VHH binders against b3qqe0. Designs and how they scored, part 9

Target 1, 332 residues: b3qqe0
Amino acid sequence: MKINLDRTSSGFCIGVQGTIHVAEEKLNQSGELYCLGDVVHNEVEVKRLEALGMETIDIPAFEELRDAEVLIRAHGEPPSTYETARRNNLAITDTTCPVVAKLQKTAKMLHQLGYQVIIYGKKIHPEVIGINGQCNDEGVVIKHPDLSDEAEIAPLDLGRKTALISQTTMDVPGFYELKKNLEKLFAEHGHRNPGTKSGEWMAVRDIDITSEKTGGRAMPELVYKDTICRQVSSRNGKLRDFALANDCIVFAAGRKSSNGQVLYSICKDANPHSYFIEDVDEIQPEWFVGENGKPVESVGICGATSTPMWLLEKVANYIGKTFGDDSGNPDA

## First folded at step 12 (VHH)

Design s02
Fold by OpenDDE, fold request of step 13:
Structure s02 (fold): chain B 332 residues (1-332), chain A 118 residues (1-118)
Amino acid sequence: as target 1 above (332 residues)
Amino acid sequence: EVQLVESGGGVVQPGRSLRLSCAASGFTFDDYAMHWVRQAPGKGLEWIGNIRWSGSTFYNPSLKSLVTISRDDSTNTLYLQMNSLRAEDTAIYYCARVHLEGDEFDYWGKGTLVTVSS
């Protein structure tokens, strides 16, 4: 029996992993650490970290906190948070996801260049708050790609050079729908990039933005940058393939995990011999017996984005030890 | 207080259609993705589908042809249209909210029972 552990499509995103890792290190060193907001939406993981000495605080508590260490989580924070930290003599452990950090920098530069920054996202989301903070809270946040919400579009200046970016966790189709509708809206008001009949906006890279900032090549007036993180979007296809590649799938996730339920359904559709568990005690020996009464040749272990990798490893090890040949290597 | 209240369940004959509703209150409905899940007697939870804040829908591949999810943000209502109902569709149907910052169900309704029988 070969045990295959999915390390690519399962587990926390890189950003969250980084946050957790840093939190653990800090806690191991000091035994105490404040976290501004929920570090992860996984109860088991949160409890684990709390047991290590982590305390989750909200914004009001943060504002009153003095002479302490505070972890900034993967979503990032606006400049105001850092200012508060300085004022209150807080030591900041910044675990902002690199993708988000880059996005914040992008937003800041665009804003500095005089662009109206449109953010496809949720206004109340901490990531968007952070991004918009880099724009002095002058960004225009749009959640409805069809531009149907008048309140969202009311602050738009249709004559101003404009850049469209996105919250990292938004959907790709929605972003491009928004782009299309913005193109139409601006074009109808006579604002178009030169040489474009339909008023298409131009894709820009950070290098383009930097170039303009440093006095190099000027960017068009109407630009967009796809800043959506693709790590999540690619997981579904890979997981399906993973499910197909194994005789049996053991899917580990919290029962309350929406992502877990979705991904499990994908696995189950691809491979009817897929089983959902929260922990190893739910594993049944019958799952690993083929139709011929012989042990299955391969077992795939996978999970949701909210499934800790240690749990997946635990499951893999358990299955290998209990039902497999002692070869003990989940990565083999 | 966040509340989700499912309705529209009942006894239906095979082949019939049924529309379930979920009334949401206590939060900004249009900021959240909403899911439908069901639990048949003696079985585990089965994911039916979801609708995101953008209106994009995703379905369980096994049920995709039989269900349609929609939402009315003006009335804070989630819908599940089910067609060509079968006996195996007998279950308690739940609407669930996904956490704003994560991919976890943070609130559930009490559910509505759908019984498909001749």
Scores: ipSAE 0.464, ipTM 0.838, lowest interface PAE 0.9, mean pLDDT 91
Fold by OpenDDE, look of step 13:
Structure s02 (fold): chain B 332 residues (1-332), chain A 118 residues (1-118)
Amino acid sequence: as target 1 above (332 residues)
Amino acid sequence: EVQLVESGGGVVQPGRSLRLSCAASGFTFDDYAMHWVRQAPGKGLEWIGNIRWSGSTFYNPSLKSLVTISRDDSTNTLYLQMNSLRAEDTAIYYCARVHLEGDEFDYWGKGTLVTVSS
């Protein structure tokens, strides 16, 4: 019996993995760590970390906290959070996702350069709050790409140099729809990039922003940067292939995991011998017996984006030891 | 306070259609993904489909031809249209909200029972 562990399509995103890793290290060192907000939306993982000494706190609790270590999560925080930390003598362990950190820096630079910053995203989302904080909360957050929400567009200054960026988890089609509609809106009001026939906004690169700041070539008045993270979009196809490539699939996720439910349905559709578990105690011996009464040749272990890798490894090891031939190292 | 209330369940004959509703309060759909799930007697949870904040819908492949999810933002109501109901569709149907950060159900309705019987 070959055990195949999906390490590419399952598990936390790189940002969240980094956060968890740092959290573990800190907890191992100090035995206590505050986390501003939920570190991950997985109950098993949260409980594990809590058992290690992590305490999840909200914003009000954070504001009252003194002389403690606080973990900042992958989605990042606004500058005000850091100011509070300084004021309250809090030691910050910053695990902001590099993608988000770059985005925040971009937003800050654009704002400093005098751009009106439009953020495609959800105003109430922590990531957007962090991004907008880099703009002194002067960013214009738009969620409706068709510009149908008058309240969202009311703050827009159509004569001001303007930059469009996005929350990392927004949809790509919506972003470009918004771009198109903004192009039209600004053009109709007489604001266009010079030399452009259609009033197209120009893509900005990191180098361009830096150049302008250093007195180099001036950036166009109307610019955009695609800041959407595409890590999650390719997972569904890969998972289907993974499901097809194994005789049996053991899918590990929390029952409350929305992503888990979706991905499991994909697995089950691709491979009817797919089974959903939260933990190893749910595994059934009959899952690993083929129609011919012989052990299956291959078992795929996979999970949701919120499934910890240690859990998947635990499942793999359990199956290998319990149902596999003594030689089944999932890493071999 | 966030609340989800399912309605529209009942006894229906095979081959008939049924529309379930989920009335949401305390939040707006345009910020959240909403899912429909069901649990048949003695079975595990089965995912039906979802509607994203953007309005895009996704369905369980096994049910795609039989269900349609929609929402009315003006009334903050989620809908599940089910067609050609079968006995196997007998279940408690739940609407669930996905956490804003997008990986876990944070709120559930109490569910509505659908019984498909002759």
Scores: ipSAE 0.729, ipTM 0.930, lowest interface PAE 0.6, mean pLDDT 91
Fold by OpenDDE, fold request of step 13:
Structure s02 (fold): chain B 332 residues (1-332), chain A 118 residues (1-118)
Amino acid sequence: as target 1 above (332 residues)
Amino acid sequence: EVQLVESGGGVVQPGRSLRLSCAASGFTFDDYAMHWVRQAPGKGLEWIGNIRWSGSTFYNPSLKSLVTISRDDSTNTLYLQMNSLRAEDTAIYYCARVHLEGDEFDYWGKGTLVTVSS
């Protein structure tokens, strides 16, 4: 029996992995670490970290905390959080995702250059709060790309130079729809980039922003930057192929994982011999017996984006040890 | 307080259609993805489909042709339209909200029972 572990389509995003890794290191050194908000939305992982000494705190608790170490999560925090930390003599372990950190810097620079910053995103989301904080909370947050929400668009100054950016987890089609509608709105008001008949906004890069900031070439008045993270794109297709390539699929995820449920349904549709587990104790010997009464030739192990890799490895090892011939190294 | 209340379940004959409702309170759908899931007797949880905050819908490939998910933002109600019901569709049906910052269900209703029998 060959055990195949899908390491590419399963597990945390790079940002979350970084956060967890740093948390583990700190906990191993000090035995105690506060985390501002939930580090990850996986109960098994949270419990593991708690057992190592992690304590999750909310904003009110954070404001009262003194002389302690606090971990900042992957989605980042606004400048006010760091100010509070300084005031309260808190040591900050900052694990802001590099993509988010770059976005925050971009937002800050655009704001400093005098741009009205439009953020495609959810106003109540921590990432957007952090980004808008870099704009002194003067950014215009829009969630409806069709501009149908009057409250969202009310703060817009149609005569001001303007930059459109996005929350990293928003949808690409919606972003470009918003761009198109903003182009139309501004053009109708008589605000257009020079040389453009239709009033198209111009794509800008980090180098363009930096150049203007340092006294180089000036950017157009109406600009946009696609700041959506595409790391999770195309996972569904790969997972289907993985499911088809194995006789049996063992899918590991939390029972409350929405992503897990979705991905499992894809596996099950592709391969009816797919089974959902939260832990190894749920594994049944009957799953590994074919219709002919012989052991299956291959078992695929996969999980959700919120499934820790150590859990998948644990499952693979368990199956190999319990049902496999001594020769099945999942990493071979 | 966040609450989800499913309704519309009952006993139906095979081949019939049924529309389930999920009334939400304490929040608005505009910021959240909502899912329909079901659990048949003696079986695990099965994902039916979802509607994202943007209004985009996604379905279990095995059920795609048989179900439609929609929402009414004015009444803050989620719907599941099911067509051509079969005995295998007998289950408790739940609506669930996805956490704003993650991929986990943070709130569930008590569920509504659908029984398909001749």
Scores: ipSAE 0.561, ipTM 0.882, lowest interface PAE 0.7, mean pLDDT 91
Fold by ESMFold2, fold request of step 13:
Structure s02 (fold): chain B 332 residues (1-332), chain A 118 residues (1-118)
Amino acid sequence: as target 1 above (332 residues)
Amino acid sequence: EVQLVESGGGVVQPGRSLRLSCAASGFTFDDYAMHWVRQAPGKGLEWIGNIRWSGSTFYNPSLKSLVTISRDDSTNTLYLQMNSLRAEDTAIYYCARVHLEGDEFDYWGKGTLVTVSS
């Protein structure tokens, strides 16, 4: 029986894995580490790191904290957080995800170039707070692509050069609906990029922005950059292929994980012999017996974005030791 | 204070349609993606689908042709339309909210029971 562990579409993204490794290193060195907000939304991992000496704090506690080490988690923080840290003599370990850090830099550069920055996102979300902090909180945050919320659009200056970006976790169809509606709104106000048929905004890359900042080619007045991260959405197709390639699937995640439930529904649709577990004690031996009474040829093991790789490895090892051909057969 | 209240369940004949509602209160409804999940007797949870604040939907592939999720942000109400009901659709149906910063369902309704039988 072959055991296949999905290392490419399961488990924490590389940014979160990096955050956890840095936290572990700091805890080994100092034994004292605070994290501003939950380091990861996985209760088992948070408890594991707390056992090593980590303490999760909120903003009020952070503002009172003195002479300590604080981890900045993957979604980043506005500049004011770093100012507070300096004031309070806090040592900052910054693990802001590279994608988020790049977006913050993009927002800052657009703001410095004089663009009115529109952020497709949720105003209360920490990622948006961090992005808007780079714009001195002058960014216009819109979450309704149809522009139906007058309070969201009231701050817009329709005559000002403008750039549209997005919180990394927003939906792609909504972003392009918003772009289309903004193009119409600005054009109705008489503001259009020169030479466009219907007032289309120009897609820009970070190289275009840096080129303008250094005196190179100037960007038009109305621009956008699709900053939505596709890491999670790309996993659906890869997971389906993985499920089809194995005789049965053992899917490990917390039952309260929304991503886990979504991904499991994809596995189950692709392979009806898919089984959801939280840990090895839920594994049933009959799952590994085919219709002919013989062991299945292959078992795929996968999980959600919040499932630690060590748990998937634990599941693989358990199945191999408990039901594997190697349990008494040296030739397997 | 966050509250999700499902309604519209009951006994229904196979082949009929049913619309479930979820009344939300105690939070800014249009900041959140909302989900429908069901649990048949003696079975695990089955995710039905979600709808984001933008109106974008995503469905369990096995149920995609049978269900439609919608939301009315003016009344803070989530809907599940189910068509061509089958005996296997008998379950407790829950609406659920996902944590703003995370991956977990942080609030659930009490559920509404749908029984598909004669």
Scores: ipSAE 0.493, ipTM 0.848, lowest interface PAE 2.6, mean pLDDT 87

Design s02
Fold by ESMFold2, look of step 13:
Structure s02 (fold): chain B 332 residues (1-332), chain A 118 residues (1-118)
Amino acid sequence: as target 1 above (332 residues)
Amino acid sequence: EVQLVESGGGVVQPGRSLRLSCAASGFTFDDYAMHWVRQAPGKGLEWIGNIRWSGSTFYNPSLKSLVTISRDDSTNTLYLQMNSLRAEDTAIYYCARVHLEGDEFDYWGKGTLVTVSS
């Protein structure tokens, strides 16, 4: 029986995984670490790291903390957080996801170039708070792509050069719907990129923005940058392919995980021999017996975006020890 | 106080349609993605689908031809339309809210029972 562990499409995104790894290293070194906000929204992982010495703090506690080490999680923080850290002599271990860090830099540079920055996102979300902090909180946050919320669009200056960016976790169709509706709205006010008839806003890259800042080239009046992270968006298709490639699937996640429920439904549709577990004690021996009464030839092990890799490895090891491992070592 | 209250369940004949409602209160409804999940007696949870704050939907592939999820942000109400009901659709139906920063359901109700029989 061959055991295939999905290391590609299961588990935390690379940013969150990096944050957890850094936290573990620091805790192994010193046995203590403060974390501003939950390091990850997974209670099992938070409890595990707390057992190693991590203490989760909120903003009021952070503001009173002095002469300590603090982890900044993958979502990043606005500039004011770093100002507080400097004032309080805090040692910062900054694990802001590279994608988020790049987006914050993009927002800052666009704002410095004089663009009115529109952020597709949720105003109360920590990522958007961090992005807008880079714009001195002058960014216009829009959550409704159809522009149906007059209060969201009321702050817009339709005659000003303008840049559209997005919170990394928003939906791609919504972003382009918003872009289209903004193109119409600005064009109705008589503002469109010079030399165009369509009112289209122009896509820009980080190098274009950098060149404009240094005086190397001018950018159009109305621009956008699709800053949505695709690291996770293709996961549905890859997980479906994984499920099809195995005789049965053991899917590990918390039952309260919404992504776990979504991803399991995809596995189950692709492979009716898919089974949901929270831990190894839920595994049933009959899952590994094929229709012909013989052992299945392969078992795939996968999980949700919030399933720690160590749990998937635990499941693989358990199945290998209990029912035999054809490869001698679990791998995807 | 966050509350989610499902309604519209009951005994329904096979082949009929049924619309379930979920009344939400105690939070800004249009900041959240909302989900429908069901559990048949003695079975595990089965995810039905979701609807984002933008109105976009995604459905369990095995159910997508039979269900439609909608939301009315003016009344803070989530809906599940189910068509061509079968005995296999007998279950307790739950609506659930996803945590703003994470992927866990942080609230769901006690559910509404749908029984497809007779």
Scores: ipSAE 0.559, ipTM 0.861, lowest interface PAE 2.2, mean pLDDT 88
Fold by ESMFold2, fold request of step 13:
Structure s02 (fold): chain B 332 residues (1-332), chain A 118 residues (1-118)
Amino acid sequence: as target 1 above (332 residues)
Amino acid sequence: EVQLVESGGGVVQPGRSLRLSCAASGFTFDDYAMHWVRQAPGKGLEWIGNIRWSGSTFYNPSLKSLVTISRDDSTNTLYLQMNSLRAEDTAIYYCARVHLEGDEFDYWGKGTLVTVSS
């Protein structure tokens, strides 16, 4: 019986995993660390790190903190946070996810080039706050792709050269719906890229932006960059493929996890031999016996984005030990 | 502050339909995905489905033919339509909000009891 552990679509996203790892290393070294905001939205994990010496602080406490070490979590922070840190002699350990950090740099360069930056995203989300901070908070945040919210679009200057980017976790169909509607809105105002049939905006890459910034070829006035992270947005499809590739699925998550409920329903739809557990004590031996009375040929182990990898590994080890099968070694 | 208030529960005969409401206040309702969950007597929580800010819905496959979730962002109200009710649908029904950057329910209501009894 082969045991397959889903390291791709299960557990905290790779950025959050990296943040937790860095926090653990710092705490092992010094026994104390401040974290600006919850390192993850998972009470058990936060309490675990606090027991190792981490203290979670909010913005007001951060502004009063002096001569200390502070961890910046995966979502990133606006420039004002780093200015405060410098002013207060704080040692910043910055674990901003590389994808988010790159997006912040993109937003900054577009703003510096004079572009009106439109951010497809949720205004209250920390990632958007950080991105807009790179635009001196002048970015236009739009959440409704149909442009139905007058307050969202009121700040738009339809005559200004404009760039559309996205919060990394937004939906792809919504981004392109927004792009289409912005193209129409700007074209109706008489603003379109030269030589375009329908006033379409042009896709740009980071090298195009840096080329213009250093005096190279200028970009068109109306541009976009699809900055949506496909690892997050394609998870449902990858999990479905994983469920189909195994004879049975053991899915580990908290029952109150919204992501856990959605993802389990995907697994169950794809593979009726999917079983939900919160921990190993819920595992039943009959799940691993095929119709012919022999062990199933493969077992897939997966979970939600809030399921720690150590729990998935615990599940894999338990199944391997209890049913005497070393195939697909869970430690590898 | 954040408040979710379910209503519309009661005693209903098998085979009938029932619509539940969830009044939301204290937050920007259209920023959030909203969920319905239920808890039958002596059972754990069972997820019914969700509706995203975009209006798209996703349902527990076991219930998809029996339920419909909708939202009215102008009145900050979430709805659950249940059809062809069975005795096994007897439960406390909760609406729940998901944390904007996480994946766990951060607020849910007190629930509304639905009893399906002949």
Scores: ipSAE 0.206, ipTM 0.641, lowest interface PAE 4.8, mean pLDDT 85
Fold by ESMFold2, fold request of step 13:
Structure s02 (fold): chain B 332 residues (1-332), chain A 118 residues (1-118)
Amino acid sequence: as target 1 above (332 residues)
Amino acid sequence: EVQLVESGGGVVQPGRSLRLSCAASGFTFDDYAMHWVRQAPGKGLEWIGNIRWSGSTFYNPSLKSLVTISRDDSTNTLYLQMNSLRAEDTAIYYCARVHLEGDEFDYWGKGTLVTVSS
């Protein structure tokens, strides 16, 4: 029986894997580590790290904590968190994802240059809280691209030089719809970049921003930067192909994972012999017996983006040892 | 406190339609993607579909011709329209909210039972 592990579409993104690696390293060295909020949104992984000595704390507990080491997770924190850490003599291990850290720096630089920063995003989302903290909480957060929510747009100063950025996980069509509607709104107020008929805003890069900050060329008054992350865009189709290529599928994810439920439904539709597990103890021997009573020839193992790769490898190893031709002998 | 309350379940004949409601309270409803999930007797969870804050929907491929999810953000209500009901659609139907920071369902309703029987 051949065991195929999906390494291309399953498991945490590189940023989250980096956070987990740093947490493990710190825990192996000291046996103690506080983490502000869940290190990842996966109960199994959080429990595993807590068994190694990690303690998850909330903001109130963080405010009272003194003389300790605290991990900052991948989505980052606003400047006030770091200020509290300094006040409380906390050693910060900052694992903010590089993409998020870069966006925070972009937002800070735009704000320092005097731009009114518009953030396409969800106001209560921790990523947006962190970005807006870089703007001294003066950023204007807009979630509705059609500008239909008067409360969202009420803080806009239509005469002020303005930059549009986005929470990394927003939708691309919405971002460009918002850009178009803002262009119209500002132009109707009489504010537009020179030389534009329709009042188009200029796409800018971080190089353009740093050039202005260091005394180079100036940017126009109305600019935008598409900061949406496009890490996984065709996963559904790839997963369907994987499911079709195997006689049966073992899909590992938490049952509370919405991504896990969505992806499993795709696997199940493509291959009716797909089975959902949270861990190896849920695996049933009858899954590996074909309709003719003979063993299946291949087993595909996959999971959600919230499924750690070590769990998928554990599942593969378990199936190979328990139901494979060389069960009881883990060395090849 | 966050609360999700499903309603509209009951006994329905095969081939008929049924509309379920989920009343949401204690949070800003239009910040969240909302999902419908069901559990048939003695079976595991089966995902039905979702609807994002934008109104965009995505469905379980095996069910997409039979179901429609909608939301009314003015009344904080999520809906599931089911058509051409079959005996295998007998299940407890749950609405669920997805955590903003991750992909986990952080709140569930208590469910509403739908029985497809004559």
Scores: ipSAE 0.352, ipTM 0.766, lowest interface PAE 3.5, mean pLDDT 86
Fold by OpenDDE, fold request of step 13:
Structure s02 (fold): chain B 332 residues (1-332), chain A 118 residues (1-118)
Amino acid sequence: as target 1 above (332 residues)
Amino acid sequence: EVQLVESGGGVVQPGRSLRLSCAASGFTFDDYAMHWVRQAPGKGLEWIGNIRWSGSTFYNPSLKSLVTISRDDSTNTLYLQMNSLRAEDTAIYYCARVHLEGDEFDYWGKGTLVTVSS
């Protein structure tokens, strides 16, 4: 029996995993570490780290903190956070995801070039707060791609050069829907890129933005950059493929996890021999017996985006020890 | 006070259609994804689909052709249209709320029983 652990489409994103790893290292060294906000949207994981000595603090507590070390999460922070840190003599361990950091830089440059920055995302999300902070909080955040929320679009200046970007964890179809609707909206108000029939916005790269900033080639007035993280956005497809590639799937997630239920449904659809568990005690021996009465050849272990990797590893190890040959190494 | 109240369940013959309703109170759908889930007797929860705050819908691939989720913002009501019902569709159907920043169901209705029998 081969046990395959999904490390790419399950669990926390690479950015968050990096944050957790750094946190663990710091805690192992010092025994204490402040973290601004929850390291991840998972209570169990937060509690685990707190048990290791992490103290999760909010913005008010952060503002009062002096002469301490503070971990910045994968979601990133606005410039104001760093200013506060400097003022209060706080040592910052910055674990901002590289993808998010790049996006923040992009947003900043676009803003500096005079673009109205539209952010496809959730206004209250820490990542969006950080991104919008790079725009002096002048960005327009839209979460309804059909532009049905009048309050979201009210701040839009339809005559201003405008750039559309996205929160990294938003859905790709929604982003492009938003793009199309914005194109239509701006065009209806007489704002179009030159040479376009329907007022299409142009895709830009960081190199294009940099070029304009340095006096090179001028960018169009209406532009967009797809800044969605493909690691996150491609998870559904990857998970499906993973489910197809194994004889049996053990899916680990919290029972209350909506994401878990959604992703499990994908697995179940792809592989009818998919089973949902919250913990190892729910695992049934009969799951690992094929229709022919022989043990299955492969078992895939996967989970929700909020499923900690240690839990997946725990499940893999349990199955290996209990039902597999003694090679309990999920990476073997 | 947040409340979710499912209705429209009952006994229906195979091949028939049924529309379930979920009346929401104490909140609006603007910041929430609304989900339909069901639990058949002796089985675990099965996710049916959701409608996001944006109005976009997502479905269980196994049920996609058989169900439609919609909402009426003016009445703050969620709907589940089910077509071509089968015996295996017999279950308690629940509507559940998920905050846009959350990944968990934070509120559930009491459920409505759907029995598909000849």
Scores: ipSAE 0.549, ipTM 0.881, lowest interface PAE 0.7, mean pLDDT 92

